# Designs tried in a protein design chat: VHH binders against UDP-N-acetylenolpyruvoylglucosamine reductase (murB). Part 7

Target 1, 297 residues: UDP-N-acetylenolpyruvoylglucosamine reductase (murB), of Aquifex aeolicus (o66805)
Amino acid sequence: MLFLKNVPLQNLTTIKIGGRVSFYAEPSDLKEISLCIDFSKSRDIPLFVLGNGSNTIFGDVRGLVVNLKNLKGFKVKEIKGKFFVEAFSGTPLKDLIRFSVKENVKSFYKLLGFPASVGGAVSMNAGAFGVEISDFLKEVYFVDWEGKLQKAKRDELNFSYRKSPFPKLGIVFKVVFEFERSKENILPKYEKIRRIRKEKQPINLPTSGSTFKNPEGNFAGKLLEKAGLKGFRLKNVGFSEKHANFLVNYGGGTFSEVVDLINIAKERVYENFGIVLEEEVKLIESSGSDGWKVLGA
Below, E stands for the ipSAE of ESMFold2; O stands for the ipSAE of OpenDDE; V2 stands for 0.75 times the mean of E and O plus 0.25 times the DockQ between their complexes.

## First folded at step 1 (VHH)

Design e5 (framework vhh_7xy4_2; at its last look DockQ between E and O 0.11; V2 from the best seeds 0.00; counts 0 for: pae E 20.1 > 2, placed apart)
Fold by ESMFold2-Fast, scan of step 1:
Structure e5 (fold): chain B 297 residues (1-297), chain A 119 residues (1-119)
Amino acid sequence: as target 1 above (297 residues)
Amino acid sequence: QLQLVESGGGLVQPGGSLRLSCAASGFTFSEYAMAWVRQPHGKGLEYIATISSSGGSTYYSDSVKGRFTISRDNAKNTLYLQMNSLKPEDTAMYYCTTDYGDYEGFDYKGQGTQVTVSS
């Protein structure tokens, strides 16, 4: 593993916008993750773990971005209709969804809507249709901030709606899931969920998903639409014509264009409705001596 | 002003039935999938059922499948939950919610309606 210098982040996010990071690494094993932690500590720079890149937009970053993409794959043991699945943190969640459908696994297919890696899904406790990823979790292996491998059982970890103990405890390395084979055919149920998702208009441009959190008693997308921002384009970025709360990149978009667009949206919504929108998307750039700056956090 | 207003809850005996309603306003109801979720005392939110924007596809949690039916009337901007064969464990605050703008999942929206199942 090499620590690459001055790496462009544009192609590592789903929105295809990004500045450059001071240092970048793609660890392939435990020792290399520990080396990444040591590297950031010895240089007194922040470390950011990149999974799927679906909810983050980067400017220029003075720090270390660790991409877990080389930690892919899973192993399966079947014991009397139960599957024990050991999956590396960089494994695409969709690979486990595919496994779940093929093997008639109960419930896990319900997470099919998340464009995430296993580690990313665990870190956000991804949940849909009555299940959370932590419901299937037996054990988490992680590298703590001292660079040591730790193992924790599900019951030793505090998960709640859209919250997990990661990354506070460390970097997720691999997880062990316990799945049960369903006694009934799950394919019709999988197809029902897939059709429900498909009836929603798809976003066919690079996007970072929901830009703003929904304020109390309202929807960000509806407020943006009423403010005239659905389909609004600023230079190479804009709000989708299909979902006003989804920021899209028409090609060549920049971090500064994103910041300007978000500020225009917040100003118009406040002026029209008296509501202050809060960002759901993470805007990360380094603009001072403290390393990472998260705008709207 | 966007609003979701749940109603129809109450006290009922085990084995009884209730029909919950959710009146939606302030958005184009017919374009969004809708869901029912519940929160029992001292527990987290539990997902109950989802219905597609057209009403052509539904999904139920295993705990209520065969007992509850989700439906919608797009002309009236109203979502329904028919609850049959109610059990004490169905006791909870019930909320309606939408997938408006959230492709990572469903957020609950509404003030809720209390369902209590006891003898």
Scores: ipSAE 0.000, ipTM 0.417, lowest interface PAE 10.3, mean pLDDT 84
Fold by ESMFold2, look of step 2:
Structure e5 (fold): chain B 297 residues (1-297), chain A 119 residues (1-119)
Amino acid sequence: as target 1 above (297 residues)
Amino acid sequence: QLQLVESGGGLVQPGGSLRLSCAASGFTFSEYAMAWVRQPHGKGLEYIATISSSGGSTYYSDSVKGRFTISRDNAKNTLYLQMNSLKPEDTAMYYCTTDYGDYEGFDYKGQGTQVTVSS
């Protein structure tokens, strides 16, 4: 494993926007994860965990970005009519979705279309169409901020709408899911959701997914559309013509353009509806104070 | 090295039967679910049958349900597809595939075996 210096983050995110980070590493095992934690502590710099970068937009970052892409793969055990799937954190979520469709697994297919890693999906509690990834969790193996491997069962962990105890507890290493076969053929339902995603979301433009959380009793996309922001463009970024809650990069978009666009959206929605929108997307820019220092060192 | 070798295809008249086999090597076959996929000439892939790692659960597409039976023999590292009441629209290249946990091997398939249903 190498600690690379001054690495551009643009191509490490799904939105293709990013500044440079001081240090970057791609650990392949527990020892290398522990080395990343020690590196961050010894230099007193924050540590940011990165999967596919599907919910993150970076500015310039003083710190260490740890990309878990080399921790990938999963194994399946079938016990008493259930599947137990042990997946490394860096495994693409789409691989588990494809397995679940092949085995006619109940409900999990509803999470199709997230361009996230397993660890990323768990760390945001990814959810769609009435299910959340935490609904399928049995246990999580993670490296705590002391560098030690820990295990937590699902009932010891608190998840809620777009909230997860990770990375606060540590770096997700492996996840065990429990899947149950459906009595009904799920393939038609999978294809229907796939079509909905393609038709209503900006699959063909770089994006970080939903920009804002849904306020209680409301929908962020509806509020943005009624505020005239569907398709609204600021230089090289904008809100999608397909779904107003998707901020997209038209090419050459910058972090500052994203921040400006988000602020415009917050102001208009507040002016029109008296509602304060909260970002779901993670905007990461530091003068050296974010991440690990915030999380417990 | 991971390998899947399909066999048992051929020319058959409508209403006939064929039994396809898939020999697996290079991974622990009994730990993975398996599937049969077909590709008619010039068309996309169609998943037609899936079987759990133990063989305890099966799934069939509507196009083959009631006519095809997927099975496996974990002692022989072999996957099977029994195809009965064959129709001209079953004409395709047939592949077996695995959910091998490495990203590159999730939908891994062999060279396939041709099934042609014609009078």
Scores: ipSAE 0.000, ipTM 0.121, lowest interface PAE 20.1, mean pLDDT 83
Fold by OpenDDE, look of step 2:
Structure e5 (fold): chain B 297 residues (1-297), chain A 119 residues (1-119)
Amino acid sequence: as target 1 above (297 residues)
Amino acid sequence: QLQLVESGGGLVQPGGSLRLSCAASGFTFSEYAMAWVRQPHGKGLEYIATISSSGGSTYYSDSVKGRFTISRDNAKNTLYLQMNSLKPEDTAMYYCTTDYGDYEGFDYKGQGTQVTVSS
């Protein structure tokens, strides 16, 4: 494993926006993850965990970005129609979705369209259409910030709406899902959701998914739309014309533009409705807020 | 009682092919994922491939990926392993099982079938 210096991050996020990070690594096993932790600690720099970069936007970052894309793959144990799926954190979620559809698994297909990794999805407690990734978790194996492999059962972990105990507890290494086969054919429902996403979301443009969480009793997208932000563009970045809660990079977008748009949105929604929007997307910069685990901060 | 009977092993030259079979009885075969494991002489059991109950999903260890193919016929209660491009390091006793895992015990397996790859 190499620690690369001064690495551009724009191509490592789905929105294709990013500055440069001081150090970058792609660990392939537990030992290398531990080395990354030691590396950051010894230099007193923050460590940021990166999955597929579907929920993160980077500025310039003084620190170590750890990409887990090399930790990938899953295996299945099945007993009487119940599946136990062990998946590494870097496994693309789409691979598990494909599996779940082929095996007619109940409900998991609702997470289609997330360009996240398993670890990323778990860390954000990704959810859609009434389900969350944590609904399917049985166990989580993670490397704590002391570099030790830990194991926790789902019932020992506190998940809530777009909240996860990770990366606070550590770096997700692998997980075990428990799936149940559906008694009915899920394909019609799967196709319906695909259609809905295609119609309602900018799925073919560079985005980072939902920009804001839904406030209690409301939808962020609706509030943003009412505040006149649907389709609102600032230079090379804007809120989607299809969905006001999606920021789109129209080419050459910058971290600063994203920050400005988010601030404008928060201000307008507050002024109009008295609601404080909270970011779902993680903004990471040397002085960033609500990023992945910032080790050493 | 649960019974698994492996067959199809033999002596083959490097680069050769073999097809293993596993006949299952004593349980509802179609309700269980199945796996192939192997044990080289003097070494522990190694997981190499698994297949879901429906056959719609497969997984392979890195050591056999691209060379071996696991499949099943639920109507015949039979599990298969097509082994191509065999290497000397593939020499082992091969077992089918309902268990899988790197560190798990394999309680349900047959007598095994010996595969020897040698020039």
Scores: ipSAE 0.000, ipTM 0.235, lowest interface PAE 11.1, mean pLDDT 89
ESMFold2 (binder alone), look of step 2: mean pLDDT 82; pTM 0.838

Design e6 (framework vhh_7xy4_2)
Fold by ESMFold2-Fast, scan of step 1:
Structure e6 (fold): chain B 297 residues (1-297), chain A 123 residues (1-123)
Amino acid sequence: as target 1 above (297 residues)
Amino acid sequence: QLQLVESGGGLVQPGGSLRLSCAASGFTFSSYTMAWVRQPHGKGLEYIATISESGGSTYYSDSVKGRFTISRDNAKNTLYLQMNSLKPEDTAMYYCAKDLSEYYYDSSGFDYKGQGTQVTVSS
């Protein structure tokens, strides 16, 4: 594994927008993950753990981006009607969704809306339609900040709404899920959710998902639409014509255009409704004065 | 200001029943899909059931289907959860939630802000 310099981040996120990072690495095993930790500590720079980049927009980053894409694959054991699935952190969540539909697995298909990696989904405790990924989790293997492999059972880890102990405890290496076959055919329910996403969300355009959190008692998408922002385009970025809370890249969009668009949206919503919108999307930019820390990206 | 106030929880033996209520104010209750979600101590949020604006459609998680019944009274701005055949694994803080999403229904898109009501199933 090489530590590459001045790497463009544009094609590492689903929105296809990004500046350059000082250092970039793609570890393929435990030893190389430990080397990434040592590298960032020795230089006193932040380390960003990247999965599928589905909720992240990068500016320029002085630090190390670690991409877990080489840690892919999963293995299945069926014991007494239950599936035990060991999946590497860089495995696309969609691969496990596909498995769960094929095997008629209970509930896991509800997470189909997250274009995340397994590690990314676990780190954010991804949840949709009343289930969270931690509901299916049996064990997590991770590399701690001393570079040692650790194993923890689900019950030893504190998960809550959109919160997990990762990456604070370490970099997720692989996980073990426990799945149960549904007593009902899940295919019709899966197809319904898939159709809703295709019709009502811009899944065919580069996007970073929901831009703003919903304010108490309201919907960000509704407020943006009422403020005239649905389909609003600023240069090469804009809010989707299908859903005003989804920021899209029409091609050649930049981090500064995204920041400007978000500021326009916040200003118009505040002027029209007196509501201050809060970002759900991660806007990541790092200066040369930033020290050692670990963040998910 | 939106308010959701849950009540009706308590201690119950396995196999017992409880009826939860949620009093809603500060929004047009009849215009929103409502849900019950739960959170066991130290664990993540779990969706239990949803009910459409009119009450004509209901959906349940597999863990409670056949045991729990969600209902609503739009004239009283109140959401209910009838819980039968309770199990130790039903022990959790229960929250009622307003659906925040017009396009994508999930627990993360639900507005649930309140103290909740604790259900403990123990012998």
Scores: ipSAE 0.000, ipTM 0.153, lowest interface PAE 14.1, mean pLDDT 83

Design e7 (framework vhh_7xy4_2)
Fold by ESMFold2-Fast, scan of step 1:
Structure e7 (fold): chain B 297 residues (1-297), chain A 123 residues (1-123)
Amino acid sequence: as target 1 above (297 residues)
Amino acid sequence: QLQLVESGGGLVQPGGSLRLSCAASGFTFSDYGMAWVRQPHGKGLEYIATISYSGSDTYYSDSVKGRFTISRDNAKNTLYLQMNSLKPEDTAMYYCARDTGEYSYGSWEFDYKGQGTQVTVSS
């Protein structure tokens, strides 16, 4: 593994926008993950774990980005009609969805269309259509911030809506899922959910998902739409015509355009409704004399 | 217009029970999975229980597993949450939610309407 310098992040995120990071690494095993932690500590720089890059937009970043893409693959054991699946954190979630459809696995297919790695999905406790990824977890193996491999059973870890103990506890290395074969053919149910997701997401354009959190008693998408921002375009970025809270890149979008668009949206919503929207998307960049800073999320 | 109207909340002592109801209109109720989510004052939303479109599959958060039961009546377009052995930490505004399948890369949005129904567990 090499620690590369001044690496562009654009093609490593789903929004296809990104500046350059000071240092970048793609560890292939446990020892290399520990080396990444040691590297960041020795240089007193922040470490960011990149899975599929679906909730983050980068400007130029002083720090280390660790991409877990080389930690992929899964193996399966079937015991008494249950599947035990050991999956590395960099495994695309879609690979497990395909396994679930092929083997007629109950419920896990409902996480389809989630553009995440297994580790990313576990870190955010990914959920859709009445299931959360933690519902299928048996064990998590992770590298703590001292560089040591740890193992925890699912019930030793606190999961809740869009919350997990990661990255506070460390970097997810691999997980063990427990799956059960359905007594019904899941293919029609899978196809129905696939259709619903296709209708609801701007799947033909790069996006970072929800831009703003829903304020108490209201919906960000509704407020943006009422403020005239649904389908609003600023240069190469804009808010989706399918959903006003989804920021999209029409091609060649920049971090500064994203920041400007978000500021326009916040201003218009405040002027029209007296509500201050908070970002859900993570905006990460270096800043002048203050060093680096994280904006939003 | 999609509408979800929650009812059944109130003040109850620790160890007590409440049954919440949600009346759905403006969409084909039997086509969608449904959920109950809650929000304590000043905190984020917590997913509590979910139910498949047919009612055959249910899931619960660890905090309520074994105490709460989600159910539905597709003929009446109504979702229910039976809450037993209530604890002070169950105090929150409870919302009925339609699982829209929208997923925002670490967060998601669902449609729910009205002001929810307040559950307060205190003696």
Scores: ipSAE 0.000, ipTM 0.186, lowest interface PAE 15.5, mean pLDDT 82

Design e8 (framework vhh_7xy4_2)
Fold by ESMFold2-Fast, scan of step 1:
Structure e8 (fold): chain B 297 residues (1-297), chain A 124 residues (1-124)
Amino acid sequence: as target 1 above (297 residues)
Amino acid sequence: QLQLVESGGGLVQPGGSLRLSCAASGFTFSTYDMAWVRQPHGKGLEYIATISSGGGYTYYSDSVKGRFTISRDNAKNTLYLQMNSLKPEDTAMYYCARESDIYSGYDEGYMDVKGQGTQVTVSS
């Protein structure tokens, strides 16, 4: 593993927008994850974990981005009609969805369409259609912020709606899921969800998912649509014509265009309804200048 | 014309039980997956239970698994939630929800309608 300098992040996120990060690494095992933590500490810079980059939009970032994409694969044990699946954190969630369809697994197919890694999904406690990824979780293996491997059982960890302990406890290395075969054929339900996502959400365009949290008693997408923002385009970014809460990149979008678009949306919703929308998507950029340029040597 | 009307909430002591009901109208209830979601005061929505359109399978959040049971009666267009071994942490407004086709994010259910809610308060 090498620590690369000044790496563009745009092609590492699902929205295909990103500035450059000071340092970038792709660890392939536990030792290399620990080296990433040590690297961050020794240079006194922040460390950001990247899976599929589905919920984050980057500007220019001073720090270390750790991409877990090389930690891929899963293994299955079937014991008494149950599947125990050990999956590395960088495994695409879609691979487990495909397994779920093939083996007629209960419920897990409902997480279909999330362009997330297993680790990313666990860290945000990803949920859709009434299920959360933590509902299937038995154990999590993670590297703590001191660089040591830890193991925790599901019942030792506090998960709630859109919340997990892992940004704070450490970097997820691998997880163990428990799946049960459905007594009913799941294929028709899987196809229904796939059709709904294609029809109602921009799954064929670069996107970062939901831009805003739903305010109490309402839906952000509905409020944005009523404010005239469904399909609204600002330069190379906009809100999807299919779903107003999905920010899309039409090609060549920038971080500053995203910030401007979000500010326009917040202002219009507030003006029309008196509601202050809160971002669900994470916007990350350097807090200031990287220092003065030195002219000459 | 689409409506969901919840009932059955109330004040209960820790360890107690409540049964919530949801009366659905204005759509073909038997063709939709249904959910119960809750919202504690000052916090976000939490999906707690989901049931398939035919009632053949159910799903629960870890926080309620083993304590709550979701069920439905398609002939009566009614959704139920049996809540046992209630804890102070279960205090929330509880909403009946239908599978949404538009206004939901990646990390929550696709809910296009929810009712007015029914308050559940588990006494200190």
Scores: ipSAE 0.005, ipTM 0.157, lowest interface PAE 10.5, mean pLDDT 82

Design e9 (framework vhh_7xy4_2)
Fold by ESMFold2-Fast, scan of step 1:
Structure e9 (fold): chain B 297 residues (1-297), chain A 123 residues (1-123)
Amino acid sequence: as target 1 above (297 residues)
Amino acid sequence: QLQLVESGGGLVQPGGSLRLSCAASGFTFSDYAMAWVRQPHGKGLEYIATISTSGGSTYYSDSVKGRFTISRDNAKNTLYLQMNSLKPEDTAMYYCAAGPLYSSTRYTEYDYKGQGTQVTVSS
């Protein structure tokens, strides 16, 4: 496998902002994932897993970015009225959404609109419209930080709001989902959610999704709007006019502009409401002199 | 007409227990994540617990974790909150909330909210 040097990251994220990473790899199988772990250890550099790049914004990174996009595809078997779907971590979540609509699967279609890979969605415990991806998990296969393949059942893993045991345990390799067919036709409900997402989220500009987690008893977008930040633009980045919690790139945005915008937002919300917002988006930057700079929740 | 009706509140002494219910009507209950929130007299809303559409995922505020249990019965269109080891600080009006389909399981933007049920914990 190839370890590419000094690779630009901006086109690998949905926000279209990114610096360069020291090393970049696209493993195609289990052996190559283990080689990536060995590579990072031998050079004493951190390893970052990239799925669809929908929740991560990069500056310049001294380390290894591993993109799992080549690990895609899924297999289905039906046993006693339930679907068991084995999906590789790099499989686009939208492929499983299409499957769930075609087969009239309960609830999983509610995760539509996450421009995530299966592995990325599992690692962040992606959730929307009342469901979380962990609600459908049966098993996770992952490569631990010693390069060994491990298998864990759902009951052996701790998931919570926007949290999973990954990447602490290792790199997600493939997942087994358990689905149940709906008694009702889900097409009208699917179209309703698609319409709601179109209404509530910016779809015409590059974005990284939700910038901040919702604090307890409140909604981050409402707090940002009340702080005068809905539609607020700082140079080439800003918060969407459509939803204040969505950071958008107007073109030519930089990591530094994103950091500044997030700091302004956190400061204004704290000054106005006494609430400390936690980032949902991951901000990753590193320099040789300063070491690693990782920002985000 | 979309409606939520809370019940089960009352006066209880510290260390006691109560079970709150929320009867939902006018919408497909099983399509919505549900939440319990509370508002002490003269204070803002505080999130207590959220439950996913299937009941497979639940989340609790740190103030109630280990003491309260959220559950739902989709066949009966009813949401529950079992409250144990009640403290004076739990005194509040308790509200059932349903988010639209675009809501997080931990926290819901409130389109629907009932009239509430009062819980008072005192000697």
Scores: ipSAE 0.000, ipTM 0.137, lowest interface PAE 22.0, mean pLDDT 83

Design f1 (framework vhh_8ghr_2)
Fold by ESMFold2-Fast, scan of step 1:
Structure f1 (fold): chain B 297 residues (1-297), chain A 123 residues (1-123)
Amino acid sequence: as target 1 above (297 residues)
Amino acid sequence: EVQLVESGGGLVQPGGSLRLSCAASGFTFSSDYAIGWVRRAPGKGEELVARIYPSGGSTSYADSVKGRFTISADISKNTAYLQMNSLRVEDTAVYYCARDYYESSGYYEFDYWGQGTLVTVSS
C-alpha cells in the first residue's frame, strides 16, 4: 500500500466532482488499515473513510482519505435453510442484491436503491422499503481507532434510523449477514423497485442522489420544480430535468458551483414557500480540523 | 410485517362524500413515516392526492382535490383517513394507502402499499 499525495477525488464519487486530498490510501487488509490510522495520528491530520461516494461531494481535503475498494468479496455458508454471508466492507451492496435475487432471499433486495458499499450501508444503517441493513446483520468486525481488530454481535450494537455506532467505534472491516429464503418468488417485486429507480433517476449524467430531505408534508423535488429549478443549470452543475431534487454534473463542475447552486435553491424555495430545505447530500471540505478524527462523522 | 389495509370505498353519486380508512400494522405513526393516498384512474397514471406526517400533523394535497379532500391520522388507532367531499366523476379511481419512508427521494416513491379500494362516482 502507498500513501499517495495530492490525489484528485473527482473520479472517486458518482457526481464526478471533487477537489484534491492531501493523502490517499487504498488498504487491502487489516494491517494496512492499522497503518492508515497510524499515518493520520503521526501527522495529526483527519482521516475520512470513503465508500463508493454516491452521496458525497468533496472540496479540497486537508487530511487522509481511506478508500476501502480493495476490501471486496463475500463468502456464503448455508446451514439449515439459512445463509450466513461474510462480506468485506468495500463489497458493492449490489453484489449482495444479485445474490439475493439468485437465491430468492427474503427482503434484502429492497435495499437495491442504495449505490453503496457494504461498510457504507452499515455505517449509515441504510434503509428502504421497510427494511434496514441492520435487520440482516449478525456480526461486525471493525478496526478501532487504536488500530486493533474488534468483533461485536448485532445485539451489542445500537442501531437506529439512519444511525449506527460507526465510524465512532472504528472502521468497518467485514460483516456477517443472516438471510432466509423467501417462500414467495421475489423477482416481480425486485423488478418493480428496479423500474421505479430507473424511471425516477437521471441515467445519462453524474449525480449524487437526493440533494435535499423532503420537508414535513411535502416533497423537495416538487418545491424545487414549482420554484422553477427543475432543469436549472448554474455553470457546469444543475438540477436534473427528470427529478428536480437530483443534482447533476454536466462536466467540469466544481465544489463551489455546487455550494452556490444549493444556496440559490434554498433561497428561492424559502422566498416562494417559507420552507427551509435541509441537505441530504454530504458536502465535505477539510478547512480547520487539526485532529485525526473521521471527517463528516 | 408491515401492512396497510384500506376500507370505505364504493359507489357514490356526484356531489356525494366518502371516508376512506387505512389501518396500519407493523410500524407506528410516531416513527416519522409519511402516509399518502395515491389514486390510479384508467388512462391517467398515478396521482398522489394527499399526504400526512402523522407524528408532526403536517398535510399536503394535490391541486385537483384541495378544498374537497381532507387527510387525517389517529395515532392511538394507527389509522389514517381520507375524507372525500364534493366528489366528481373524475375522482373515479382505485385509491391506495401508501407509506413513504422518511428519506425517500422520489415524488411518488413509496415503500409499502395497501391493496387498493375502488371509488366509483357515477349516477
Scores: ipSAE 0.000, ipTM 0.177, lowest interface PAE 12.0, mean pLDDT 83

Design f10 (framework vhh_8ghr_2)
Fold by ESMFold2-Fast, scan of step 1:
Structure f10 (fold): chain B 297 residues (1-297), chain A 121 residues (1-121)
Amino acid sequence: as target 1 above (297 residues)
Amino acid sequence: EVQLVESGGGLVQPGGSLRLSCAASGFTISSDYYIGWVRRAPGKGEELVARIYPSGGDTSYADSVKGRFTISADISKNTAYLQMNSLRVEDTAVYYCARHSEYYGWEFDYWGQGTLVTVSS
């Protein structure tokens, strides 16, 4: 593994917008993850773990970005209609979804619209269509912030809606899932969700998913639509014509354009409704020598 | 048109039980909808405690309530329930019944008015 310098980040995110990071690494095993932690500590720089980049937009960043993409693959053990699947953190979630369709696995295919790695999905307790990834977890193996391998059983970890212990406990290395074979053919249900995703989400354009959290008693997408922002375009970025809370890149979009678009949206929603929207998407930029800067409340 | 109406909240002692009901109107709960119970206490934020897919019987629970709460649905009455046992002071919150469809992912598209559950001695 090499620590690369001044690496462009735009092609490492789903929105296809990004500046450059000071240092970048792609560990391939447990020892190399520990080396990444040591590297960041020895240089007194922040470390950010990159999954599929589906909820993050980067400006220029001073620090270390660790991409777990080389830690991919999974092993399956079948016992009387149940599958026990050991998957590395960098495995694309879609690979497990393909497995689920092929083997007629109950429920897991519902995560098909979530563009994430296994580790990224576990770290945010990814959920879609009534299921959360933690519903399928048996065990998590992770490297703590001292560089040591740890193991935790599902019941030793507190998962809740969009929350997990893993930003605090360390870097997810691999997980063990338990899947149940469905007694019904899941293919029609899978195709139904796939069609809904094509209809309701901007899958033909780079996007970062939901831009804003839903405020209490309301929906960000509804407020943005009422403020005239559905399909609103600022230069090369905008809010999707299919869903006002999805930010899209029409090609050549920049971090500055994203920040400006978000500020316009927050201002118009506040002027029209008196509501202050909070970002769901993570905006990460480093200004000068101050280290990581995360924009959003 | 679409409406979710909660009932069954109230004051209860620690270790007690309450059953919350969520009556749906303007739609059928067995038609591709999930019904969830989301609670909010001042200072704690939002927590999804339980959810059910009434047509399939699939249920799930937050770790904080697992083994103590049970979610169920009566399709003939178009109503979902949350049976809360072994209640703790920490369970004190406003409980909302909320609907989401398979079409909108984790985003809840309709919410009830909320019902207050107070656990105190």
Scores: ipSAE 0.000, ipTM 0.259, lowest interface PAE 12.3, mean pLDDT 83

